# VH-VL binders against Protein broad-minded (TBC1D32), part 1

Every score and structure here is a prediction.

Target 1, 124 residues: Protein broad-minded (TBC1D32), of Homo sapiens (Human) (q96nh3r1119to1242)
Amino acid sequence: GIHPVYFCSTHYIEMLLKAELPLVFSAFHMSGFAPSQICLQWITQCFWNYLDWIEICHYIATCVFLGPDYQVYICIAVFKHLQQDILQHTQTQDLQVFLKEEALHGFRVSDYFEYMEILEQNYR
Unless a header shows other numbers, all headers, positions and changes below count from the first letter of the chain; antibody chains are not in Kabat numbers.
F, E and O are the ipSAE of ESMFold2-Fast, ESMFold2 and OpenDDE, as the mean of both directions, binder to target and target to binder. V2 is 0.75 times the mean of E and O plus 0.25 times the DockQ between their complexes.
[cut] stands for letters that were removed.
Atom coordinates printed by the task and the answers are left out, and those that the model quotes come from them; centres of patches stay.

## First folded at step 4 (VH-VL)

Design u18
Fold by ESMFold2, look of step 6:
Structure u18 (fold): chain C 124 residues (1-124), chain A 122 residues (1-122), chain B 106 residues (1-106)
Amino acid sequence: as target 1 above (124 residues)
Amino acid sequence: QLQLQESGPGLVKPSETLSLTCTVSGGSISSSNYYWSWIRQPPGKGLEWIGSIYYSGRTYYNPSLKSRVTISVDTSKNQFSLKLSSVTAADTAVYYCARQPIYGSGYYFDYWGQGTLVTVSS
Amino acid sequence: EIVLTQSPATLSLSPGERATLSCRASQSVSSDLAWYQQKPGQAPRLLIYDASNRATGIPARFSGSGSGTDFTLTISSLEPEDFAVYYCQQYYNWLTFGGGTKVEIK
């Protein structure tokens, strides 16, 4: 994998979530679980045990060639992918367990390239 | 080719439990890329999502039905099931099972069973 | 709960005409909206996802547009097989369907 390139801060990820995915932002706020906490875990591990190998390779290549801020954009894309799951697990009060223990279902970096390009345009 | 087929009694008495099974063929229910869902449609009316299940057993229910609905999965039989308790005439509908991809950007239904009419008769 | 309101309830048109179907959400759903076609006695068929992307095998005459609260399905030139009921569905917060628009032959 690539170096863990730390681009994630509590303020930055929360600002981006509030702007792009306000219901997810609210879910994290109500749960008392900071979104940066799970983002740091994902990024520090290069999504090991969360994504399959081809998607880890896509993640690494994207960050190397498009810039380190894509680590954050990929996290936002993951939250968009999981939005309904996150809202459900806020209702059942197990959001932290869900995000830390369950593999990201069906997430593919390639499905979100256009979305992440828009994030780059708007927030870089 | 993936196929979904609903099965179960077409007639249920009021206050009893409606029970349906969806059999998946031409594909595996044990996939990290899909939820498996139940949707219903009262005759001549629109569609209502009932709930969805992941093959690990994790469920997601429509809040309006949550108190009465149980969805389960049996990966060894390649099946998932719906139980809806305390039925009334309002639960008379065509019941569909459907595949819900989660590998893309949203939660929509790309494959549907043919549907089965369940009538709640007094 | 996000309520989707479809209009008109019924659209009476002839083959070759352009159909324009509306779906309005009670609050913003961003672009998290799908469209389905349902013929009598059949299950729904996915037409459009993410507001504007055609599903696999859907003809180019079907197009979707809109974001936020206002969405449109357009059928540029109606074919005989297009006379059906059309539903919108949001997946921004839970999953809800609109009430449907019936496109019938004049």
Scores: ipSAE 0.007, ipTM 0.611, lowest interface PAE 11.3, mean pLDDT 85
Fold by OpenDDE, look of step 5:
Structure u18 (fold): chain C 124 residues (1-124), chain A 122 residues (1-122), chain B 106 residues (1-106)
Amino acid sequence: as target 1 above (124 residues)
Amino acid sequence: QLQLQESGPGLVKPSETLSLTCTVSGGSISSSNYYWSWIRQPPGKGLEWIGSIYYSGRTYYNPSLKSRVTISVDTSKNQFSLKLSSVTAADTAVYYCARQPIYGSGYYFDYWGQGTLVTVSS
Amino acid sequence: EIVLTQSPATLSLSPGERATLSCRASQSVSSDLAWYQQKPGQAPRLLIYDASNRATGIPARFSGSGSGTDFTLTISSLEPEDFAVYYCQQYYNWLTFGGGTKVEIK
C-alpha cells in the first residue's frame, strides 16, 4: 500500500500540476497514467538514477531545511524542466517509458529555488 | 567555438529524397544538454522547424513532415543528417542545422549553420 | 498547433528611434518564447530566450517582455545594423515560428 504521507502528496501533486502546468497535466491524462505515479517513484527512490549525487544531496537538503512539501515542489519543477519533452513524448506515446527510464539531464535544484518559493507562497 | 556546417546537393528532382548532413566542430554532438535540429526557410518566407535528434538517436519530428522526414546522428563523425522523401517544389528552401538547448534551458536555437539552399526542380 | 502572429508585418523607422515588435500566440506559451534577428543572406541569430533573457553577446538595446500570449521585442534605439527581419519562436508545445516583422529604414 501507499503510505498516508505519499497519498496526501499525490493529491497535492495533481492539484499543483493541473494549476501550474495544465498542458503537461493533460498530457499525462492522454497517456493514461497519473503524474503522481512518476513523482512517487522519484520520491521513494530519492531520485536515484535520475539525478546525480550532487543534485540528490541538494534535493535532500532542500526537503530537510525547507520542509517535506518541497518534495512536491521539486517534482513540479522537474515537470516544468521537462515540459517540452513531455509533450513530445505524449505524441510518440512513450511518455511513461521516457519518464521512468531517462535521467533528468540538466536539472539543477538550485535553478528552481525561485520557482519553488513561488509555489510555496501560492499553494502553502 | 562551436560551428555547424550544412552540406549536400543543392538540386533535387521532384519525388526524390533530399539528403543533407550537418558537420559540427568546436563541440561534441555527444552532449546530454542539446538536441540537434533542422530548420528550413522557403525563399522570402518564414522559418519552419523540421525535426531534432538527441545524441542517443532519439528523434522528434514536426508532425506536418513526420511521414517524410528521417534524421540520424553519427557521433563518431560528429555529424547529423536529414532525409526528406518525396520532395516537391514546396520543399525548396534554405535548410539550416542548429543546436537546440534542452531540459529547462529552453528549446530555442542558439547556434546555427550558414544554411544551404536546396532547390527542387525537374 | 500554436500559431504566432507578429505585427506589424513591416516597421519603417529611422536610426535612433525606438522599435516595438509584437508577437501574439494563439494560446498561452507561458514564457517559452525566443526572438531571432535575421539579415539578408544570413542565418537567424538568437536575441532573446525565455521571453526576456538576452542571449550572450546581444546589445542591451534589445529587450524582451511578456508572458502568456502577448510578447514584445523592444529595440530602444535603432542602430543601422538593426534593420532586419525579426522572428519570434515558441517552444511551449512543439516548435513554431512567427511570420516575422521586417524593420526597414524610413
Scores: ipSAE 0.077, ipTM 0.750, lowest interface PAE 3.8, mean pLDDT 91

## First folded at step 7 (VH-VL)

Design c4
Fold by ESMFold2, look of step 7:
Structure c4 (fold): chain C 124 residues (1-124), chain A 121 residues (1-121), chain B 106 residues (1-106)
Amino acid sequence: as target 1 above (124 residues)
Amino acid sequence: QLQLQESGPGLVKPSETLSLTCTVSGGSISSSNYYWSWIRQPPGKGLEWIGSIYYKGWTYYNPSLKSRVTISVDTSKNQFSLKLSSVTAADTAVYYCARQPIYGSYYFDYWGQGTLVTVSS
Amino acid sequence: EIVLTQSPATLSLSPGERATLSCRASQSVSSDLAWYQQKPGQAPRLLIYDASNRATGIPARFSGSGSGTDFTLTISSLEPEDFAVYYCQQYYNWLTFGGGTKVEIK
C-alpha cells in the first residue's frame, strides 16, 4: 500500500477530531492517548489486521483516486463509527488497548463516502 | 452563582473506603459543556488530579489511582461522588471538587473549598 | 506521563518587584498549560489558560508565555496579595500539575 508522507503533521487529525467529534477528542486527551498515534498505526499499516482485505483495497483506492488527504478523512470516519465504543471503553478499560487490538467491526469505507466529501468541502 | 461544596467524613481508617460527595448549586451538573472532577493535595504538597466524570456517567481516572477509584454522579441531587478504596496514610489530603470545561481546554475554573481527609488508625 | 518541573521552588521578593516563574514539561504540551494561584487555606484559583490567556477577573499584571516545553508566568509588579504558591497544569495528555513555586515576601 501507500506510505503517506502527510502524516508528519498530526495536528490536522486532532483539529478535525476536535471540531467533528468533540467528546471523542476529549476522551483521548483525558485518557492520555493521542489520536494521531493510533491513526499513524492504521495508516502506516494500511489498516492491516483492522479491516478485512476488501476494505483495505477500498482504502488504498480511495487515497489513490481522491487524494492523500482522504487518509485523514478515513480516520475521522473510523472514529465516528466507533464513537460510542470509544466513550464506553474509557469508563472501565484502557482506550489504547481497545483501539490497537480490536478489529474495526462493521466499518466500510463506502458507508462514509458522503461524510468524507463533506469533510473535504469543509476543511480542505 | 455556581458553588461547589465537598462533604464527607474527615477521618477514615486504613484499608477502608474514603467516600466524599460534591454538591453543585447555582448551576446544573447535567451540562454537556463540563466534566466534574476530584483533585487532592497532601498537606504541604502539590496537587494531584484523581478523576473526572461527565454527567452521563463516563469517567476518566488518574492511572496511578485507577484500580481504587470510583466516581459517580446523581443528577437528581445535582451531586457527584468519590470513592477511594483500600486507603493508607498516603491518601491523607485535602480533597477538592472542581468544574472542568470539555470543549477546548481542560483546566479547572471553579473549585470547592476543599475538605481534609485524614487516614489514621 | 508528562512531568512538569517548576523552578525556582521558592522565590523571595518584595512588593513592586517582577516575579518570573518557570514551568518545564518533559515533552511538548503545545499551549495546553494553565497556571493557578493558591493562598494558604484556600482552593487554587485559575490565573492563565492556554499558556497566555488571562482568566476572567485576573489583573493585567499577570501574564503567561511559552509553548512546547518551556512556559513562564510573569507578575510584572508584585502586590501584597500576590504572595502565594503558584502551580502549572498541563492538559495535553492526561492532567498533571507541577510541584509549585512559592512566592514569599523577602
Scores: ipSAE 0.061, ipTM 0.684, lowest interface PAE 5.8, mean pLDDT 87
Fold by OpenDDE, look of step 7:
Structure c4 (fold): chain C 124 residues (1-124), chain A 121 residues (1-121), chain B 106 residues (1-106)
Amino acid sequence: as target 1 above (124 residues)
Amino acid sequence: QLQLQESGPGLVKPSETLSLTCTVSGGSISSSNYYWSWIRQPPGKGLEWIGSIYYKGWTYYNPSLKSRVTISVDTSKNQFSLKLSSVTAADTAVYYCARQPIYGSYYFDYWGQGTLVTVSS
Amino acid sequence: EIVLTQSPATLSLSPGERATLSCRASQSVSSDLAWYQQKPGQAPRLLIYDASNRATGIPARFSGSGSGTDFTLTISSLEPEDFAVYYCQQYYNWLTFGGGTKVEIK
């Protein structure tokens, strides 16, 4: 299987998130936990129980064919998809529970190929 | 020109709720670039962050105080407020409101003059 | 929780002298560190942010340096109005302050 690049990925995720989704990044910081922790959870579990089987396959295929750095790009794309929900859950003070326990409803890897390509161009 | 001013009772009895309001002038509280924060300082001691609020109502609290703290915002009045429940003598402090950037650097660039709140029976 | 330790607790100097204040973090805070000045009966005033950036309106005699766990605030030549308590604050993980360093007149 695809192994996450733990140390490099954590810093890379933090950097990208700060640049791409600063409000989300701020929400994490002010909530006392790092976005990389959530990303590592997703990556380590290969998004099991977060994405449906089809999207998991898309995730794996993307990483295999486009490169392991797409693990990070997909995480950023997921945060982009969840941006409004993330910010709203800061008001209800259940952001960590939301991110750890809820499935990524409506997220499709294919919907973010263009976005991830832009990330690749800007950050690879 | 931005100014923050704390207001509220300077004396609170134990077990009651401390309530303060910060009035912002010279700028809008409905700014997308800032949190609005409460910080306190016990007499002769250091500073402690209490919590922050975004103008949309998103709140972030110090874990040590989270269970007792409620911060709210009233954009129509350009104010935000602090409520601290079940107070004890340990909550006696000068309470400051402050502005806090939200994009990577979370310092406090504008402060109110502070208001002393004493918890005493 | 990241603990910030400031040293010395008290620094006694004369006007015109150089002041060097230390702030040490229990773990790395990268460059996410600010310095404040507080005079008696007043609110803290932001001096430095992001470890080395001088806030607007802050005199050039104030400078910040450091990264990771060790940070320094330097006042190149103390003015009479510089005698106060100085606090460091990290914003890498939550928001915490140091215990402060009192700069007093000798």
Scores: ipSAE 0.590, ipTM 0.870, lowest interface PAE 0.9, mean pLDDT 94

## First folded at step 11 (VH-VL)

Design g1
Fold by OpenDDE, last read:
Structure g1 (fold): chain C 124 residues (1-124), chain A 121 residues (1-121), chain B 106 residues (1-106)
Amino acid sequence: as target 1 above (124 residues)
Amino acid sequence: QLQLQESGPGLVKPSETLSLTCTVSGGSISSSNYYWSWIRQPPGKGLEWIGSIYYKGWTYYNPSLKSRVTISVDTSKNQFSLKLSSVTAADTAVYYCARLPIYGSYYFDYWGQGTLVTVSS
Amino acid sequence: EIVLTQSPATLSLSPGERATLSCRASQSVSSYLAWYQQKPGQAPRLLIYDASNRATGIPARFSGSGSGTDFTLTISSLEPEDFAVYYCQQYSRWLTFGGGTKVEIK
């Protein structure tokens, strides 16, 4: 079974993504897989092989100091960062491969602190 | 009021490509709030989603038809089209075009009247 | 692929009676479910979306309920114009339809 923390995170991710990035959300549904599956993969692996070591440290530090909910906010921020690429990969029909295998190039946790703070204020 | 109308040949030979066009009136296909979709229904049977397209050209296909389906959009004509290659008798159906919202609820709220396409020698 | 199973295949009722239609999903679709009505020679008409929300212009006698895998469409009192085929549709993973339930006059 899925741990209760992960279960709650799954619903939270779905809710936030639906509200914040509706085109990305629809891309997942009409491509036959859930965005929470990708997020859980990132989270369970601590973004290993997806982010640079420095960004992994930033991710961990953020979750430790600001709370575990920020792991969800970071996932939403990553989807925001990848929005154009995600939508482009719907044309090439390789969205799932792209999200599971490609590194998150150019993503910096620090660039999205303000955005994550807004998410916390609106959804906590 | 929004209207959708299918057009194209009602008869296609086996192994050929089925081509249909949906003309949208009373609204812009370039709306950011909707996808534009194709659904088919074989005679006396249920409904099957074929695919959907966003006005920027992003497409989503039914995995069972993905290899044979191409959907395109022409914003200048307020139209979108369906191409289904290598057709067989199993592709005989009434083909509908429809509108699909993007905001979390992916139902079909507006439909064309449908056009029958028969695959026969 | 998520498979939607509708039951019964045919429902024979008289005007004024209550109709209860079932739609079961092979896996959870949350509340991502819609219901349609289709009459002969016509395109489907949207009745319910998000499991329980009535579409614009749909009479109050139509109601939807359920979540996860089990869904129900209820027609509280059948009108003559309600005899048709009804389809459920999920939009959790791709878009798929049920096999339909035919509501016919007894």
Scores: ipSAE 0.844, ipTM 0.928, lowest interface PAE 0.6, mean pLDDT 94
Fold by ESMFold2, look of step 18:
Structure g1 (fold): chain C 124 residues (1-124), chain A 121 residues (1-121), chain B 106 residues (1-106)
Amino acid sequence: as target 1 above (124 residues)
Amino acid sequence: QLQLQESGPGLVKPSETLSLTCTVSGGSISSSNYYWSWIRQPPGKGLEWIGSIYYKGWTYYNPSLKSRVTISVDTSKNQFSLKLSSVTAADTAVYYCARLPIYGSYYFDYWGQGTLVTVSS
Amino acid sequence: EIVLTQSPATLSLSPGERATLSCRASQSVSSYLAWYQQKPGQAPRLLIYDASNRATGIPARFSGSGSGTDFTLTISSLEPEDFAVYYCQQYSRWLTFGGGTKVEIK
């Protein structure tokens, strides 16, 4: 896959998540779990074991053709997709199991192209 | 102007449950912008965050107290509550309710006056 | 679990002197740190958030600095109303407070 570049900094992930999904951001920190921890895992593994093969290909193609900062935008889109599930799991204390060990069911890169273009416009 | 006021018994016996209510006036507890929090301060000691609640009922607790704490919200009364079970003399403290913004930094911007709860037989 | 260690426990100074209060975190909290002032019988009052930003209505003599694990609150010239207890608080993982620094008249 695509190797991380300087856009994989924990600061940038934290900044974007705080701006775009503040309730998710606060829920992570109030639960003692840093959201950048899971993002780094997803990015370095190219979402292997989290997305099916077709979606991994879409992820790679998006980053190659639109720029490596899309690695971060895809993470934010995943958090947006999973917002309700994340907030629920912060209450049951199985959030780490949910994010680290289970597939990201229902996430499709194409469902979030418009959103990621907006992120590019606002933050690139 | 937003005000928070603690209420409840000032004396609780060991092994019983400490129960407090915070009434919010001059603003709505049902805001998506805030958590509603409990903090305590034993006499002559520092501050300890107990936990916070979002108006939809979602709670976040200090891990050191989590097994004994329940925080709840009643949006129809504009109130939130603290229950601390199995109390001992070590739970004697001034108990504050406070507001915590979601969209800013996570500092407590409005505090109640505090209420002393003494645990004694 | 992030532990905040404040030093010194007590700082004895006279009005007009510079006060320097330290807060050290057991692991990095980035800039997720606030400072509070507490006077006897009162709830704490926010002074500084995000390590260095003054809260609304806080005089310019209060300043915060630091990032990561080492943080400082400075009061450039103590006024009589500044003799109080000061707490740091982190919000990187859960919410925890330091043990406090009492600034008292020497």
Scores: ipSAE 0.518, ipTM 0.830, lowest interface PAE 2.4, mean pLDDT 88
Fold by ESMFold2, look of step 20:
Structure g1 (fold): chain C 124 residues (1-124), chain A 121 residues (1-121), chain B 106 residues (1-106)
Amino acid sequence: as target 1 above (124 residues)
Amino acid sequence: QLQLQESGPGLVKPSETLSLTCTVSGGSISSSNYYWSWIRQPPGKGLEWIGSIYYKGWTYYNPSLKSRVTISVDTSKNQFSLKLSSVTAADTAVYYCARLPIYGSYYFDYWGQGTLVTVSS
Amino acid sequence: EIVLTQSPATLSLSPGERATLSCRASQSVSSYLAWYQQKPGQAPRLLIYDASNRATGIPARFSGSGSGTDFTLTISSLEPEDFAVYYCQQYSRWLTFGGGTKVEIK
């Protein structure tokens, strides 16, 4: 990938997830699967094979227009969207398969713009 | 004044199931803020996390023990339990129940007194 | 999966001496590392969390440092109650403990 749209640190992802979605954060670590692992995969691939083309375009445009830290905010928004699914899958030991091998069903970047603006205000 | 107390048989025969209960007093097990955990320590050896449970019944297990471990919760009795199947002498240990905060860092902040379980004969 | 190796296994020192205990992780645990003290016949008690933060009520002579794979617990001047076993614990991937360092009276 593209430097200006997907560069982030694993430490920052972990800290924001811990602050915003602590139950999801704890479920990942208690299951032995670091949430930053999947976030880096999503970001470095620009969500290729995870989002449809229109949503990939929204992702790229958001990061270019609003700043590269939106790569992280979009990941947090994805976790917020999938929270109940993630919590259920951590119990069945199929979380890695769910997140790495299936598209993010129902997630749209535009549904989370307000939330991501709040993240920007709180953490930028 | 939160207290955790382990209870159960102190002697278990090889190949049988070790079963322990932790009773929580001075606080509620139904808290969204905590996992409830089992840790063991063989005599003269180090500590091993066995697993943890959220009050809704969601469990997280040490992968080396997962095939033999079941942790359950009974919120009506303010208790959680450990079952370890197919025990051998290697499972002889002091068993602790402990509380693990979800918010903050994942260290065990309250521990039970511990109960020795011997696997013999 | 993450193995914590503590060294030395036994540290023989006198009261007033400085103790330096090592914990090495098989892969990075970032700062997700805690230290516990365990006295004979007692449950462990928390000393340090997040590698360097002292838990409430722990004396200032205890300090932790490190990040990633290499961590140190330091007791600046040993007191008689400090002769005990010390464990590190990581919480990056599952929860695992080191094998312990016994600090014993010389």
Scores: ipSAE 0.478, ipTM 0.815, lowest interface PAE 2.7, mean pLDDT 88
Fold by OpenDDE, look of step 13:
Formats: sequence, C-alpha cells, structure tokens
Structure g1 (fold): chain C 124 residues (1-124), chain A 121 residues (1-121), chain B 106 residues (1-106)
Amino acid sequence: as target 1 above (124 residues)
Amino acid sequence: QLQLQESGPGLVKPSETLSLTCTVSGGSISSSNYYWSWIRQPPGKGLEWIGSIYYKGWTYYNPSLKSRVTISVDTSKNQFSLKLSSVTAADTAVYYCARLPIYGSYYFDYWGQGTLVTVSS
Amino acid sequence: EIVLTQSPATLSLSPGERATLSCRASQSVSSYLAWYQQKPGQAPRLLIYDASNRATGIPARFSGSGSGTDFTLTISSLEPEDFAVYYCQQYSRWLTFGGGTKVEIK
C-alpha cells in the first residue's frame, strides 16, 4: 500500500495541478494516468534519474530548510517547466514514456523559488 | 445555442474505413475549454468512448481502438472528423459526436443526434 | 482499465416510486463520475457530474452520491418521462461507461 504521507501528497498534487495548470491536468486524465504517479516516482527516487546532482542537492536542501511541502511544489514547478513539452507529447501520444524516461532538461530549482513561494502562500 | 451534427455514409463494407464528420454550430471548436469527442453505441448495447481531439490537433484515443482510429479537426470549417479503419460487423453502431469540457470534469455536456453506421457486405 | 458495473440491469417501478441505481468501479475513481439518461432513439443526456453535481436544467428529483468505488443515482419520485436507460461514466482514467440500468414501468 501507499504510505499515508504519500497519499496526502498525491491528493495535494492533484489539487494544485488542477488549479495551477489545468490544461496539463487534463492531458493526464485524457492520457489515462495520474500525475501523482509521476510525482511519486520523482519523489521516491529523489529525482535521481531526472535531475543532475546539483539540482538534486537543491531539491533536498529546499525540502529540508523550507519544509516537506516543497516536494509537492517542486513537482508542480516541474510540470510548469514541462508544460509545453507535455502538451506536445500529448499530440505525439507518448506522454507517459516522456515523463517516465526522459530527464528534466533545463529545469533549475532556483528558477522557481518565487513560484513555489506563491504556491505556499496560496495553498499552505 | 450549441449544436453538433454527425454526417457521413450509413453503410460501410467490411475492411473499409468508416468516415464521419461532426459539424459544430452555435459555438467555435477553437475553444481552449473543450475537447471534441466521438462516442459509439452498438444496437442495444452500451456506450464506448472512441476518442477526443483538442482544437490544436492533440488527440486522445481509447486504447482498444487506438490502432484503427484517426480523429482530425478543421477549425476553418468548425468541424472534426472520425476515421475508423478495417471495420467489421462489430463496428456497427450509432456514432455520436459530443463536447467534452477540459478543466476538471470530463463529461459530455452536448451531443449530436447520432448517426447509424452499419458494416455490411 | 477501470470497469464500471451497474446494478440492477433492469429496474421495474411505478410512477411515484423511488429509484436507486448503483454504479461500482473496479478501482477508485475519486469523484470523477457522471450519470446520463438515454431515451430510445435519443442521445444521452447529462444528469450528474462529479458524482453529486446536478447538471443545468436537471430536475431536483435526480441526485447523485458516492465516492471512490461506489456511486448511486437516486430518483426520489419517478415521473413518466424518467423511464429510460441510465449510464454512469468515469473520467479518472480514460473515459469508460457502465453497462447501463434500464428503468422500466412496472
């Protein structure tokens, strides 16, 4: 089973994604898989297969210093970063493969600090 | 008021391609809030979602039909179309086009009247 | 694939009676469930969305409840025009419909 902490996080991710990136949220539902599944994979692996070492350190540091909720905010930020790619891969019908197998090219945690702060203010 | 109308041949031979067009009136298909969908219903049976398309051309297909289905959109004509290849008798059904809201609730709020397509030699 | 099972297959009732229709999902669909009414020769009509929200123009006698895997459509007092086939539809993963429940006059 899924740990209660992960369950709460997945539900929170779904809520935030729906509110912040509704078109991306729709793309997931229509593609037949949940965004929380992708986020859970990222979080469980500490983004090891998706971010470079520097960004992983940034991720961990952010969560340690700012709180565990930032795990969710990071996921939303990543979806925001990937928004155009997600929509393009929806058209090519390989969204799930894209999200599960490809690295998060160009994503910098620091680029989304302001965005994540806004998320915290609005949803925490 | 929004209206959807299916059109196309009512008879298709086995192994051929079923082709239908949905004409939307009273609203634009070039809306960011909706997908445009095809649903079918075999005689006396339930409903089956075939696929949906966004006005930018993004498509979503039922996995069971994905290999045979092509949905396209023509924003200039305010139409979207369905092609189903390699049809068999099992593809005999009333075919509906419908509007599907995007943001959060993916139900079908507007439907065409439906058009019967019979697959027979 | 999420399979929706509707029960009963047929429900025979008289006008004025309460109708209770069940829709069970093979796995949780949260609240992402809609109900439709279909009369012979007509397209389905949306009744309920998000499990419990009544669509525009739908009479108050129609109500939806449930979450997760178990959902119910209730018609508090059947009107003659309510005898039809009712379908549930989930939109948690892909879009699938139940097999339908026929509400017929007793």
Scores: ipSAE 0.700, ipTM 0.887, lowest interface PAE 0.8, mean pLDDT 94
Fold by ESMFold2, fold request of step 15:
Structure g1 (fold): chain C 124 residues (1-124), chain A 121 residues (1-121), chain B 106 residues (1-106)
Amino acid sequence: as target 1 above (124 residues)
Amino acid sequence: QLQLQESGPGLVKPSETLSLTCTVSGGSISSSNYYWSWIRQPPGKGLEWIGSIYYKGWTYYNPSLKSRVTISVDTSKNQFSLKLSSVTAADTAVYYCARLPIYGSYYFDYWGQGTLVTVSS
Amino acid sequence: EIVLTQSPATLSLSPGERATLSCRASQSVSSYLAWYQQKPGQAPRLLIYDASNRATGIPARFSGSGSGTDFTLTISSLEPEDFAVYYCQQYSRWLTFGGGTKVEIK
């Protein structure tokens, strides 16, 4: 199950997000919110309260079968999925509430498997 | 050769709205690579970031000023603007417009010449 | 809000001397720190970004170091044009500037 947070460093999350989604990355920092903060919360809770049970099982299985670095790749995929919502919530000034308190609507691990394989190829 | 030039009234009365425009030349404001920013410097004092705007209209503001500031963009005129409401003498400063890259690091790589705005009765 | 404290407030030196300017953050900014030079009546000029990277066109005598909360700008041998005010700026959480260090001729 639950992975210790020792693999997932703030530096690695910041580096990948900056490279993959620079507009999202800048929106976080310009809003006074470090993106690694929410990623660590998601990972340490195994996305409990953020994903339904089926997707939590997909997350766990993906990390166990494909490697613990997929904890980070799934976070980047979530940011990609939520890009428009994140940018909108920087404008309504409730980004942190949105990311910490609400479910990740419509996100499915299976929809982003190909993308995460590309992340593995490029960054592992 | 990108150039930024501030324009607007040099004198504003207390409680009114300070309005400035930055005209961008030698480049396009409609770039996906940059935020367009306002910074101010009271006479003899340091620098304060006011806020930044992306050409699609997305804004980011200094939390200490957020309630009084509006930044807007007019891509057809290659301009962006600052409005600061309910001004007092504390808002007297040199106002700069500046460019902020989205990719990489968030420093101001090009600056206008600055314009002094005095708030006085 | 992250507060940047620059020291000393004023540094009085002669041309050819080494200048060392300090910037300290109230909480970690990682390496998200820039340095600017400002001469009277002019807009600031970028010198250093990401704590240690020299901006395009900046002479090699300027160097930056540090990470986390403690940062240093070094001018290895002062030239007459280097007497100015220097500001640090962080971009970890919003954008904030230090209070400045004035480098003046003795």
Scores: ipSAE 0.615, ipTM 0.847, lowest interface PAE 1.5, mean pLDDT 89

